VH-VL binders against q5qx64. Designs and how they scored, part 18

Target 1, 184 residues: q5qx64
Amino acid sequence: MESESHWLWLFNTESGKLSVKLSDTDVFDTPYKPSQLVNIHFNEQMMDIEDATTFQIVSETLEAYPADKMPCAPQNAALNATAWCRFGRPQMPQSWHFQKSDISEWPLERRLCELNSGFDQGLFLILDTDDEFATCLLLSEGMQLSAIKSLRQYHVIKVTLNRLLPATVDLALSAQSNWGQQLA

## First folded at step 5 (VH-VL)

Design t2 (framework fv_barzolvolimab)
Fold by ESMFold2-Fast, scan of step 5:
Structure t2 (fold): chain C 184 residues (1-184), chain A 123 residues (1-123), chain B 107 residues (1-107)
Amino acid sequence: as target 1 above (184 residues)
Amino acid sequence: QVQLVQSGAEVKKPGASVKLSCKASGYTFTGYYINWVRQAPGKGLEWIARINPNSGGTYYNEKFKGRATLTADKSTSTAYMQLSSLRSEDTAVYFCARSGYRLWFGEYGMDVWGQGTTVTVSS
Amino acid sequence: DIVMTQSPSSLSASVGDRVTITCKASQSISSYVAWYQQKPGKAPKALIYAASSLQSGVPDRFTGSGSGTDFTLTISSLQPEDFADYFCQQSYSTPYTFGGGTKVEIK
């Protein structure tokens, strides 16, 4: 993935599939449905500098974690996160699926969180936060939300900040932990 | 070139509201946060709030929550801050400044600043 | 809130001097520190981001260093245009907070 300057966004207007062309023989498909994306009017478009930067930051962030503790391939998560940041439609909150946390402040640097539905606890990448909500991308291979609803890997949801739980992997790695201080 | 251009000076009475603008050019407006920072005469810098122009999502310093309101207009690449219930202590120069998303250029801090808008609150 | 304690509040220096300004964070903030220069009547100008990375167009006499809680801005050989106020800022957690500033004035 040495050549982000030659990567292309591909959009199939008949199927509604958004993909990334990495080379003449390598195409990465995103899982996002047209209803989850803003209106796209091109068939192909170059990745811009902001796209390349988003990919690099997410990829490097996830690669800093032990591979055996990460439920996804960092580059795949980074491609999906970049696609969502560029083309994702703003989400309506779905906070009611998740237990409340007692954390009073979330550091903007902490890009991983967990959410607990009572059925599963999933690992998420935080794509954005405001003073009320977080937009979260599922890194886990799947997550059951209720008896009849499940979230697929890389799906994006929006929740209130009081649903965010510390990521277990962050707690394990923080030997000099101001994040640990936030929890105390 | 990348630039933020702010609206002109305002003089207001205590209890009034003011709405300041910050027009962006030379970059993708929806790719960066816009921050609002003030500086009272002879004082340091104080962060008020930020907005994500793409989502409309805001983050406020608790000191200004309920009085400050941030909005952004994608069609004109313009960010706005309204500050209500003005007091004499709100007399300051108000700056807008862009910063990267945590996933986009977050390491850059606030790299581009507007020229500032002077707000004077007097009887 | 994260408190950024900046020192000294003022210093007098001559052209050619080495100037050092420090910032201490009340908790660990990794490398999420930026440094700004401000001249009278002007907006702040970004000098350093990510504790040690030089902004494009800024002279290499400006150096940032540090991580965790202790951060330093150094001007290796002060020039006439460097007499100004300097501020550090953390972007680790909201509300973002600034140091109290350092005035660098001519001796």
Scores: ipSAE 0.099, ipTM 0.652, lowest interface PAE 5.2, mean pLDDT 87

Design t3 (framework fv_barzolvolimab)
Fold by ESMFold2-Fast, scan of step 5:
Formats: C-alpha cells, structure tokens, sequence
Structure t3 (fold): chain C 184 residues (1-184), chain A 123 residues (1-123), chain B 107 residues (1-107)
C-alpha cells in the first residue's frame, strides 16, 4: 500500500475518533479520541508530504519482519503511527507499570521494543526518544498493565529508557545479527 | 516561506550565561525537532542538542550536558538555548536548524537553518 | 562518537569541472548521511539527505552516493555559485557529527 497526497484526515461522525479517508469507499479508523490529540481544529485536512513519508518508512520497517512473527498488519500500524506522530498529545510517563531493563544504552536505530508489566509482555513501536524517555505505540493486540488496567492495540505510552527490552521478533529474525551480538 | 530567525549577537564575559532564541514561521512548529549547532571561527560544525517542541523532550551531546538547556514556547513558535559557565572556547556562531522528528533520529538531515547568532566570550 | 573523515580538505577547480568529495565514517552508519553547502558568513544549506536523496530546490548536478562507511558527494559540472565549503554529517547515532569540511575554491 502506498500513501497518496489525496488522503484526508477527518473525524468519524459516530465514534468521534480520528480517521483517514483513503478513497471514497475506504476509511481507516484510528483509536485516537480528540482528547488525546492536538492541532485538530479542522473538519477535513489533507495528508501532507511528511505524513506520506512517515507512513512509507514505518510500513517498510515493519514489512521487513515475517508476517507470522508480527501481531499486526504493517500498514495498519503505520497509519496509526502517522496519526500519532502528527496529532498525538504529549504523554505523561507511566514507567511504574514496567520492570527495569538490564540494557545500559538503547541503540536509536532499534525501533521495536518490549515492555514487561509483570502481568504481560507487549511489543511496541518506538515513535520518539529523548535523553530520558521513549514514546511507544502498542503493536500487540492488548497488554495487561495491572489488575485493573490494560492497554488496547495501538495505544501510546511514555516510559523511561531503562524499561525498554529487546524485541523477541528482532532477536528471532536476527539470531546472528549485530543487534543480537551487541546485547550479549 | 519556511524560516527560522535567530536573536542578535551577544558579547559575554567568562563564567556568564547566554540565552539565544530561534523563531519559527511558515510551518507547524510542533512537527519538527529544533537542533542547535555551533561553528568555531575555523568553520568546524558541532552538534549541541535537539528539542522536540511538542513534548519538550531533549537530547544533549554529552560535551554540553549540564551546561546547555533547551526549551521551546509553543505559543510563540520559539526555541531557546541557554549556555551556562561560558568559556573562551564557546566563542562561535550558533545556529538553530529543524529536522524531521516523526522518526526521532533525523533521517532527513537538517533542511532549514537560522541565520546564526555570534557569541563572543572575552574578558 | 562516530568520526566522519572528509577528503580532500580543500581543492581548486574551474567552472565546468566534475568535483568529487568523500566522507568516511568510523563505523557503519547505513545511509544516514546528509551533505551541506556553506558560503562565507552564511548558514549551511542542505543539499542531500539519506545519502542520495536530493533536497528540494537543489540543482540535479549535485548527487550523493554510498552506504555503510564510504560516502561521496559529486558536482557533475561546477558552476560559479558552487565555490563554497561542503560538509557531511551522520545522523545514525547521537551525538550527530560532521566531517571536517572541504573547501572548493576557484583555480
């Protein structure tokens, strides 16, 4: 699937959530409500060239993985990642849900990580990092955080870098890779 | 027109602090990183740090960590860099430059640059 | 830190010449290289990103190539406005680092 400049950002009239109109007959719904978003004072807005580029890069990154090892369709994850990168409201850290990692430094090129809540271990796409935090989009179909809290697929959280675990799909795909060797 | 406009020249004494500004226009300020880069009189470029204006998240070159502080004001589309404990070797032209943050490590390089602010540190 | 080594540090050329500048990374950086042009008293101008992608508005006489550790910027037919300093930059790993620069001066 290729991105097009004629794709439109809009809001679903029933759910109120952000959507992408791909064609007259194809509308993709994100899980993102207006309260989770910024810069959304429009009825319809064209996807710009940076949106298209973000979609292509994320799609290509995820498509490099075997389909049977990924919990989501690459294009669906890419549309949600593009939506969050453009409109996502900055998240407050929720690191207390997750176990600390024994990795001293996270290589910036590694875009997939896992987080362990003690109840579940989920696969995430890293959308952004700074000196202290990573913003992570859940690729798994769901993730239990506590006895009373769960994340739904494609929801975004922010955690300290010392919570990031190597993605098992990365290690399985690249048992002999540079990433696997660097983690040893 | 996409532009970054920087504040005027500064002359400081050793030990002082300086705060530089970088005002963005013509694009969505919160959609791009703002990087700070300096250039000693000898023309070598050195990357200092970047800020994500949307989150306020920063990444610092270890050489400047603890001395450089980046902030951004979304309401005025302005990024700031404060550099503390100035030394003579901090004499340089300081540039701000935007890069794509949707992928956080700047695959697109820095495509739009401010005109530069000269900082002179002398006794 | 990744060290970027540029060659040559300076060169003399005439209008119409083919100019080649190289940049070597101290470790593999895939295609995360940008090239910049800088004229005296001015800010750097982006020419190339992702090793080989031409920046919007930049003449197609500028081409970038390479991957891994070895990268090249080529100007196919040098124009009067191309006499400037040129810098490579890696964005593979922080801190981002620049090459030492190449001065292209008139013969």
Amino acid sequence: as target 1 above (184 residues)
Amino acid sequence: QVQLVQSGAEVKKPGASVKLSCKASGYTFTGYYINWVRQAPGKGLEWIARINPNSGGTYYNEKFKGRATLTADKSTSTAYMQLSSLRSEDTAVYFCARSGYRLWFGEYGMDVWGQGTTVTVSS
Amino acid sequence: DIVMTQSPSSLSASVGDRVTITCKASQSISSYVAWYQQKPGKAPKALIYAASSLQSGVPDRFTGSGSGTDFTLTISSLQPEDFADYFCQQSYSTPWTFGGGTKVEIK
Scores: ipSAE 0.242, ipTM 0.709, lowest interface PAE 4.4, mean pLDDT 87

Design t4 (framework fv_barzolvolimab)
Fold by ESMFold2-Fast, scan of step 5:
Structure t4 (fold): chain C 184 residues (1-184), chain A 123 residues (1-123), chain B 107 residues (1-107)
Amino acid sequence: as target 1 above (184 residues)
Amino acid sequence: QVQLVQSGAEVKKPGASVKLSCKASGYTFTGYYINWVRQAPGKGLEWIARINPNSGGTYYNEKFKGRATLTADKSTSTAYMQLSSLRSEDTAVYFCARSGYRLWFGDYGMDVWGQGTTVTVSS
Amino acid sequence: DIVMTQSPSSLSASVGDRVTITCKASQSISSYVAWYQQKPGKAPKALIYAASSLQSGVPDRFTGSGSGTDFTLTISSLQPEDFADYFCQQSYSTPLTFGGGTKVEIK
């Protein structure tokens, strides 16, 4: 029995946003409005096995990082990622906000990246990639894009692959492992 | 029952194009990538490309870039591959196979395969 | 491109034998390796994913192991239905690439 398989998708009657009913007394709100979503013609709908699997994999991936180096709770990020993977409407690219990187090919193994707007550098979870674009979910509490525009935590954007920067937390963990190995 | 069912055998002349189909059933079509893999007679497996049916996003093997075009029709749960400028070395069995993008691409391999479509390119 | 070098190219074995097939990646690919079985005239069948996880419905005599660059598929007690071609495949980086295959033939 997985608790995730008993969770329900529904819409918050006050905010209108997609939510997850975890129990009779516990409802998790996503930031996602119906206009950002597809396949949402329901009052409530159970999480399917793929939803449960997505939640578990994202949670475990983020839990592998030191908690003090992550800007969000792994389970919260995982619920938002699962919601977007199931219902998210395909995004138009917003690459113009971000500095180009010199990385010619992004490894499929790397699920965290950073993007630099010139105002802020934010940490993102990569939800999906193709040969031109990445779909990225903001893990940072917010990210300023310009004098008048900011992304909110868990906002999803699509950018060209040449905007992706290595996540600082990934580089730090790799350096620690190499240093430890050399000492041993 | 989860399955992928492919279109029937094709015989084409050099320089022609062919469009193959791969119809999915028994699962959420938009939750998985569809990969295309070819196998020339007596040879190994060669990955061509994959598509995300939800977004239409594609990855192409550079060897096939510009000749292969992947599309997907959500309403019929069908993936397509068009291969243009056919050559004799394109004679092969072409497979479609799903892999799990909601489970993060690359972690689970290709777990369900179509039966294959034989394409023969002859003068 | 990541090159997957599979060995041996062929082997002869008897029912009940322990069979080992190896696959070496040209660079570190963590655990992003799958193994497939293919019989003549048929599509490949998934056996192992993520280097060591057994695909649902596959007999437990099949085991995968390894990480980084060196990977192994083991059949602990070969059965008559196991005579087939076997392929490894990496999914660490595009293009996805397969090993050259190993033909397991009856001795």
Scores: ipSAE 0.329, ipTM 0.738, lowest interface PAE 3.5, mean pLDDT 87

Design t5 (framework fv_barzolvolimab)
Fold by ESMFold2-Fast, scan of step 5:
Structure t5 (fold): chain C 184 residues (1-184), chain A 123 residues (1-123), chain B 107 residues (1-107)
Amino acid sequence: as target 1 above (184 residues)
Amino acid sequence: QVQLVQSGAEVKKPGASVKLSCKASGYTFTGYYINWVRQAPGKGLEWIARINPNSGGTYYNEKFKGRATLTADKSTSTAYMQLSSLRSEDTAVYFCARSGYRLWYGEYGMDVWGQGTTVTVSS
Amino acid sequence: DIVMTQSPSSLSASVGDRVTITCKASQSISSYVAWYQQKPGKAPKALIYAASSLQSGVPDRFTGSGSGTDFTLTISSLQPEDFADYFCQQSYSTPLTFGGGTKVEIK
């Protein structure tokens, strides 16, 4: 599937969540409720050029990985990533749930990472980084953080850069020695 | 059309601070990073910092960390850079430039630039 | 910090000439290179992004190539409006860094 200029952002009347109307009969629901979003005072709003480009790039990036190594459908992850980049409310850091890594400088081209809570190690898509933090979208079907707290698929969190672990799939597909040298 | 318009020229004394503005129009302000780059007379380009206007998240070049402060006002689509403890070596043209936060490969390059603000630091 | 070494620092050329400018990164940066043109008194103008992708509205006589550490900007047939300064820039890692620039001047 590809983004069209007629795709619309709206709120699903049944679910209450942000959705994308792809056609008269096809609506994709994001997991994102209004309380998690900003700039949402609209009934319908067209997907803009930047939204379409984000969708295409994320979709193509995830499609490059073997399907059996990815915990999600690329287009679904891409729609959710596009929704968060467009409307997501800035997150407060939740780094305390996650194991420290040996890396604090993350290469900008590396879009996948893993985080280790001690209960699970989840695969994330990096939506943005700054000099202290990464904003990460969970691709795994879920991730346990503690005995009583779990992240749902496509949940967005913010963590310090020293929590990021190289994604296992990147190490397998890339020249592992080059990535390992960056970490040393 | 997509445009970045910067504030006017500034003349400052050593030790002062200056605050420059960069007003965006013709695009979704929160969808793009704003970078700040300077150029001393007859010299090359030097990257200072960038801000994500949506989150307020910043990256600073260590050379300017502690002296440069980036902010953004979503309601007016305006980015700001304050540079403190000015020295004569800070005399330069300061540019703001857009790169693509939402495009994910936005760090590949800066596609739209402001016209520049000349800052002169002299006694 | 990644150092971008640009050469030559200046060159003299005539209209119709083929001009080649090179940029060498101190470490591998994949394709995270952009090229800019700057005319006197003006802001830089983007020419190339992602090492080889032409910016919309830029004439096709400008081409970028390279990956890893070695990058090249080529102007296949220099026009009067092409006399300017040219800069490469890496966006692989912060801080973002520029090459020292190449001045293309009239022979």
Scores: ipSAE 0.248, ipTM 0.715, lowest interface PAE 4.0, mean pLDDT 87

Design t6 (framework fv_barzolvolimab)
Fold by ESMFold2-Fast, scan of step 5:
Formats: sequence, C-alpha cells, structure tokens
Structure t6 (fold): chain C 184 residues (1-184), chain A 123 residues (1-123), chain B 107 residues (1-107)
Amino acid sequence: as target 1 above (184 residues)
Amino acid sequence: QVQLVQSGAEVKKPGASVKLSCKASGYTFTGYYINWVRQAPGKGLEWIARINPNSGGTYYNEKFKGRATLTADKSTSTAYMQLSSLRSEDTAVYFCARSGYRIWFGEYGMDVWGQGTTVTVSS
Amino acid sequence: DIVMTQSPSSLSASVGDRVTITCKASQSISSYVAWYQQKPGKAPKALIYAASSLQSGVPDRFTGSGSGTDFTLTISSLQPEDFADYFCQQSYSTPLTFGGGTKVEIK
C-alpha cells in the first residue's frame, strides 16, 4: 500500500482521535488524541508531499525486515509514524525507566532500537535524535515500564541516547557482531 | 514555492556576537531539520549544527559548542543561529539548509538552501 | 569525525566529456552520501542523495554510485552549465562532513 495524494487527515467523530481517510470505505485510526498533537486546526486536511514521503520511507524501512521478526504491520506503523512526525507534541524525557547502554554514538542509519525497562524489552522506531535525546515510537504490541505503568503500541517517548540498545533484528542481519561498521 | 530566506550581511568586531535568521515558507516548518553550514572565503563547507523546529532539539558540531546557539520560532517559521565570541576566523558565508527528519535524514541530504548571509569579523 | 577525501581537487574538461569525481570516507558510511553543485556566489544545489538517488529536477546525465567507503559522481556528457564546484557530504554520523570539493573548469 502506497500513499495517495487524496488521503485526508481528519478526526474520528466517535473516538476523537486523529485518523487518515484512505478511501470512502477505509479509514485508518491512529491512537493519538488531540491533546497529544499540535497544528490541528482543521476539519480535513490533505496529506502533503512531506507526509507521503514520510509514509513511504518508513514503510520501506520496516518492509526490509523479515515479517516474522516484526511485531507490527509496516504500513500501520508507517501511518502512525507519519501522523506523529506531522502533528506530534514534543515529549518530556522518561529515561529513568530504562537500562543504560554502553553505546557511545548511535549511527544515523540505525532507525530501530530496543529499550529495557527491567520488566519488558520493547522494539522502537527512532523518529528523531538530538545531542542528548531520542524520540522513539513503540512497535511492540505493548511494553511494561513498572508494576503499574505500561506503554501501548505506537506510544511515543523521549529518552537519553545512553538508553538505546541495538535492535536484535539489526544484529541478526549483520554477518558480523557489528551493525554497519567493520571491526577495527 | 519551498524557500529559505536569510537575513542580511553583518559586520562585527572580534569578541562580538551575531544572530542570523532563516525564514521558511512553502512547507511544514516543523517537519524538517534546519542545518547551519558555513563557508570561509575560497574554502569548503563546514557543518555547524542542526535544530528540530518541532522539539527545539539541537545537535552541535563540537567545534562550535558553547559559541553557537540554535533556536526556532514556530509561529513565524523562522530559525536562528547566534554565534558568540567572534574571531576573524569566523568570517564566512553562513547558510541554512533543510533536511528530512532522522528517519529520512541520511538519505535525503540537504535539499533546500538559503541564499547565505555574509558575516565579516575584522578589527 | 568522518573524513571525506574528494578527488581530484580540480579538473579541466570540454563540453561533451565524461567527468568522474570520487569521494572516499575514512570509515564505512553505507549509502549516506549526498552530492552538491555550487556556482560562484551561490548556495549549494542538491544533485544526489542516498549515494545514487537523483534529486528532483536534476538532469539524468548526473549519476551517483558507491557504497561503504568509495563513492563516485559521474557527469556522462558535460554541458556548459555544469562548470562549477562539486562537493560530497556524509550524513552517517555527526558532525556532518563535506569533501574538500572538486572544481570543474573549462579546458
């Protein structure tokens, strides 16, 4: 499934959440409610070329992985990632829930990571990084953070870069125990 | 049309600070990084820093940490770079340039550039 | 920092010539390379991204290739408007770094 210029952003009248109208009979609901979003003063808005490009690159990135190793449908994750990149409100850091890693620098080409809360280990898509933090979208069907807190699939969090762990699927695709860099 | 328009030329004394602007139009400002790149007379291109206008998150070249400060104003779709403690070696043309978010960043490069702002630092 | 070594630093060519510019990264950077054209007094113009993808509106005589450490920009049949400076750039790791540039001059 590829994006089309007639796809529309709108809000589901029953759930109140952001949705994408793909056709007259096909509406994709994101999990994102208005309070999590910015720049949403519209009834309907066409998906622009930047949105279409985001959808395409995320879809292609996730489709490159074996389907049996991915916890989500690539197109669903891509629609949610596109929605967050377009409208997502900046997140406050939640690094204290997660194990520290020994990685000193995260390669720009590695867009999948894992985070370990001690209760669960989840697979995430990295949407953005800066000098200190990464913004990560949960691809796993859920992730427990504590005895009383959990993340739902496609929830977006912000963590310090020293919390990012190599994704198991990226290590498995490497012929060596490295991820895009030669030994030495 | 997608466009980045930069502020006009600046002449400064050593030790001064300068603040340059880069106004975006024709696209969703919060959907792209803004990079700052300089070019000294007759020299190559040098990357200074990057800002995500949506989050305010920045990435600085270590060479410019502590002297360069990037900000962005979402309401006016304008990115700013302040460079402090100016030296004669900071004389250059300073460009802003758009690139895709991290999930596209390495693949799409810097596809739209401002026209450049000349900064001259002399005593 | 990743060092991008570009060669040659300058070359002289005639209209219709095939021109090849190379760029070598100090470490493997996958396909995270872009190429830019710069004319005197102007901002750089994007030509190629992801090592081999042509930027919209750029003539197909421009071709990028390579992966890992070795990258090439080729102009299959040089036109009068192609006399300019050319730069490669890596986006695999910060700080982003550029090659030293190649000046393509009329013979």
Scores: ipSAE 0.208, ipTM 0.697, lowest interface PAE 4.5, mean pLDDT 88

Design t7 (framework fv_barzolvolimab)
Fold by ESMFold2-Fast, scan of step 5:
Structure t7 (fold): chain C 184 residues (1-184), chain A 123 residues (1-123), chain B 107 residues (1-107)
Amino acid sequence: as target 1 above (184 residues)
Amino acid sequence: QVQLVQSGAEVKKPGASVKLSCKASGYTFTGYYINWVRQAPGKGLEWIARINPNSGKTYYNEKFQGRATLTADKSTSTAYMQLSSLRSEDTAVYFCARSGYRLWFGEYGMDVWGQGTTVTVSS
Amino acid sequence: DIVMTQSPSSLSASVGDRVTITCKASQSISSYVAWYQQKPGKAPKALIYAASSLQSGVPDRFTGSGSGTDFTLTISSLQPEDFADYFCQQSYSTPLTFGGGTKVEIK
């Protein structure tokens, strides 16, 4: 029954990671350590309107997809996305890990994308875009970038727009529509 | 339905302070920011500050930092702006306006505005 | 601060004309632009948010477009009630900033 407006941001003393206190008995740990974050000079801080809105929009967006086609629980992804949007440190581009796409312009309304490292192809939630870059949160359980480097679930990276590939789940949903209504 | 109603006109002397009110109705007051924007006679719009009524957190334009103070009373759904050390240049119509926050749209525009409060600063 | 440069500062038009107003941001602001109409003695009225989304109740002759640094408000067929001042505004970062305004006057 506890609303998002009563949820608290705090740091887990044992792990050092950012957490969300959802109730007296329920604490959600993000994977984000202080070195990845900014504006974190507090012992505890209430989630505000922006946080609650971010959580709801991301939850609703991911819940629209079939559960068996998503690599994560929508609410878990939404909590991590909210944490990054509030406190995430600006990322330097890491586009060199990923193959270029043939897409000349990314539709801003498409919030899921895939990136291909040559070793793996991962599903990402796009948190933000500008005219050159996208900030992407990994939804897949992991993604291999090279023989010795991998991204863990919910890690955030920044890439140039010409690395973004259409999400397979979006293409599958488009293919299921009537050709006269959605495709032509 | 949804509306913001502002307090009446004020006439102040240089160096005085003024406190303006903005009463919200027809929506969940804590679900939206309240912005304060002014417009001097014959000039454009200038953003002063905004408040999150739920948290009480404020954001100020540097030009007004230290002189403007925003507060909100959840029990009466009323936002306030106090402007101190008034100068003749502060003569303007002062508007309050609500705005929301949406991921991927950022702060979407100010969709509901108060009618404005005229503040005249003269000797 | 992000500077919003709006042009023209004024224009004269006749009923039925297509009117175009442009707004240029000093840096990339994605689609975080709103457009407002203001009539004499009244508060601004929201027309467009997120660069291209029409506010509920606003006639569809108003169209917003653009992304990045260049944004446009178009009125496809000007009506008598459209003679007013128009302002763009960015919400990408604080302080929020407005364009200088465009006065649309009867020819």
Scores: ipSAE 0.019, ipTM 0.507, lowest interface PAE 4.9, mean pLDDT 86

Design t8 (framework fv_barzolvolimab)
Fold by ESMFold2-Fast, scan of step 5:
Structure t8 (fold): chain C 184 residues (1-184), chain A 123 residues (1-123), chain B 107 residues (1-107)
Amino acid sequence: as target 1 above (184 residues)
Amino acid sequence: QVQLVQSGAEVKKPGASVKLSCKASGYTFTGYYINWVRQAPGKGLEWIARINPNRGGTYYNEKFQGRATLTADKSTSTAYMQLSSLRSEDTAVYFCARSGYRLWFGEYGMDVWGQGTTVTVSS
Amino acid sequence: DIVMTQSPSSLSASVGDRVTITCKASQSISSYVAWYQQKPGKAPKALIYAASSLQSGVPDRFTGSGSGTDFTLTISSLQPEDFADYFCQQSYSTPLTFGGGTKVEIK
C-alpha cells in the first residue's frame, strides 16, 4: 500500500504537526516545526504529481548509494525532502556558518554535497538550487555548526553556492576525473 | 509574452566561423539556462551546450568542445553561440531554448524555444 | 553519454486512434524525461516534463509515463493537429540527449 499517488498529507492545525498517511495503519511524521512551514489551511490533502516526482527521484538517487555510506534511511529522507519541497518556508541564507569553496556553479546531476562548519563536515541532499543559492537537507545524524548550535538530521538550510563541497560518496560511484571540471 | 528570437540565416564556407544570437524577452533572463540544440536536414535533435546567463558558467557537449563558444549579455538579454572551423556536416537549423534550474524536475525540459537559425556550409 | 532509443521511428494512424511511442534510456535516469512535438519548419514544442507532468496549455490527451529506463508517450484519440514528429529527451546528465524521433503520419 505505498502508492505515492494516493498518499495523504495530514496536518494537525492545533499542534502544527505535518505527517504523511501511507496507509490506514502507517503514518510518517516529519520533523518540521510549524515555524519552518508555510501556513497550512487543511487537515488532509492528497499528494500531487510534483510530490510524487520528488519522492521518486530522491528515493532512487539515495538508494543508488551503498547503504554503509549513507547516514540515513533513503525512504525517510525522501519523505522529508518531499515535505520540505511542498511546505518548507523560504530560508534566509546561513552561509556564515560554513567555510568557502571556489565553486560558483553546481552541475544538476550532483544532488549531494558536503558543508564544513569548522566543527563538523555534514552530508546534505540538495533540494533546490539557482545560480546563487542552494537549499540543503542534512542527511547526517547531526551536525555541529558552532559551540552553541547544532543541526538535527533532516534540518534544511540555505547557503550560497560557494559553500558547497563535493560529496565523497558521490566521487566513490565515479572514478571520472571530470568532477572538478563540471563544478567549475 | 515569453519568447526567444534568433538571428537570421547564415551561409558560410568550410573553415569559417558563425556567431548566432538569441534574444530573450518576457522573463528574467538570468533565472534560466539557455541551451543550444541543432537539427541537420531530415535528422534528429543534437544538444550542443548550455550557458547560465547570470554567472556565465557553460557546459559543452564534448563533440563541440573547442569549436563552440557560448556567451551571454545580461544588459541586452541576449545569448550567443559561436561555432568555428565549420564543415559541411554543420549544415543544420540551430535552436536556442531555455530550461529551468529546478533540480528535482530535471530542469522541466526546454519549455521555450527560439524559431531557429538555418546555417548552410557549402563552397 | 546516455543513449535514448526511441521506437517506432515512424507510424501511420487515423484520427481517433490511440498512439503509443516508447523511449528507452541506456541507464537509469529516474523521471528526468521530457517529450516534444515538432511540426515541419517549426521549433520543437514542449509537451511533457518530469516523465509525466503535462506542460501548461497542452491538451490532456497527451500522457507521459515511466521511470528508470522505460518511458512512454501516449496520445489518446489522435487529432488532425497531432500529425507531427515526437522526441524524448533526458536531462539527468550532461550532455543532454534526445531520442531519434517518431514520425506520426496520416494513414
Scores: ipSAE 0.017, ipTM 0.554, lowest interface PAE 5.7, mean pLDDT 85

Design t9 (framework fv_barzolvolimab)
Fold by ESMFold2-Fast, scan of step 5:
Structure t9 (fold): chain C 184 residues (1-184), chain A 123 residues (1-123), chain B 107 residues (1-107)
Amino acid sequence: as target 1 above (184 residues)
Amino acid sequence: QVQLVQSGAEVKKPGASVKLSCKASGYTFTRYYINWVRQAPGKGLEWIARINPNSGGTYYNEKFQGRATLTADKSTSTAYMQLSSLRSEDTAVYFCARSGYRLWFGEYGMDVWGQGTTVTVSS
Amino acid sequence: DIVMTQSPSSLSASVGDRVTITCKASQSISSYVAWYQQKPGKAPKALIYAASSLQSGVPDRFTGSGSGTDFTLTISSLQPEDFADYFCQQSYSTPLTFGGGTKVEIK
């Protein structure tokens, strides 16, 4: 998908969620409600150069992974990531219980991570990090957190850096498994 | 036009603190990191710290941890660095520079730089 | 910390020459290397990002290459405005670190 289609940000009239109008007949819906977003006082707003750049970088990065090993299409993940980077409200750290990692420093090149709730292990795209936290977007179709609670695909959470686990898809790739060699 | 404009030169005594500003224009301020880098006379470049203006999240070079404090004001698109307990070896030109978010625009490096602020520490 | 070792520290060249500057990282940093040009009294100017991608507005005589630990900046045909200091920088891990610089001077 090309951003040169003059894609537009808008809100779905039925669901109320943020969407991207790709053409007169094609609208991509994000799962993001207005309450999760900031700077959203518009009817329609064109995707800008920075949005287009974010979409291209995320799409190209995820396209490097085997399609049958990924839980989502690269372009779909890229549209949701672009939406969150543009409008997402800064997250407070989640109080959910995740397994601690033995990794002392997260490599900049590792854009995928996993988190373990004890009930499930989900694959996430890392959108941003600082000295203390990572902002992570769920790529898996869902993630169970407890007997009664689950995260939905593309939900964004903030976690401490010591909760990040290496993504199994990164570890499985020969010649791209520098990550696995360091940990083994 | 995308640009970063820094505050003017400062002359300080040892033990004082200084607060430098970096005003962004021509782009969405909250979408890029702001880095602070210094260059002592006749020497190379030294990275001090980085801030995410959207979240307020920071990374500090351990050499400056506790002495440097980064903040950002979204309403004025201005980043600040305060450096305390100044010594003569802090005499340098201090630059601010934008870079992409750590994991998505890191490849872009620091693509837009401020003009620099000279800080002289002398008695 | 990742140490970036840049060589040579200085070189003399004539207009039209091919100039090569190298940078070696103390550990593998994939392609997270940028190159900057700095002229006296001015801020650094970005030339290359992601080891080999040319910054918008930079002449195509500037080329970056390399991956892992060994990186190179090449100026294919040196112009009068290219006499300057050049620095490599890694963005793989914090703290971000720069090479020691290379002075390209006329002579």
Scores: ipSAE 0.430, ipTM 0.770, lowest interface PAE 2.6, mean pLDDT 87

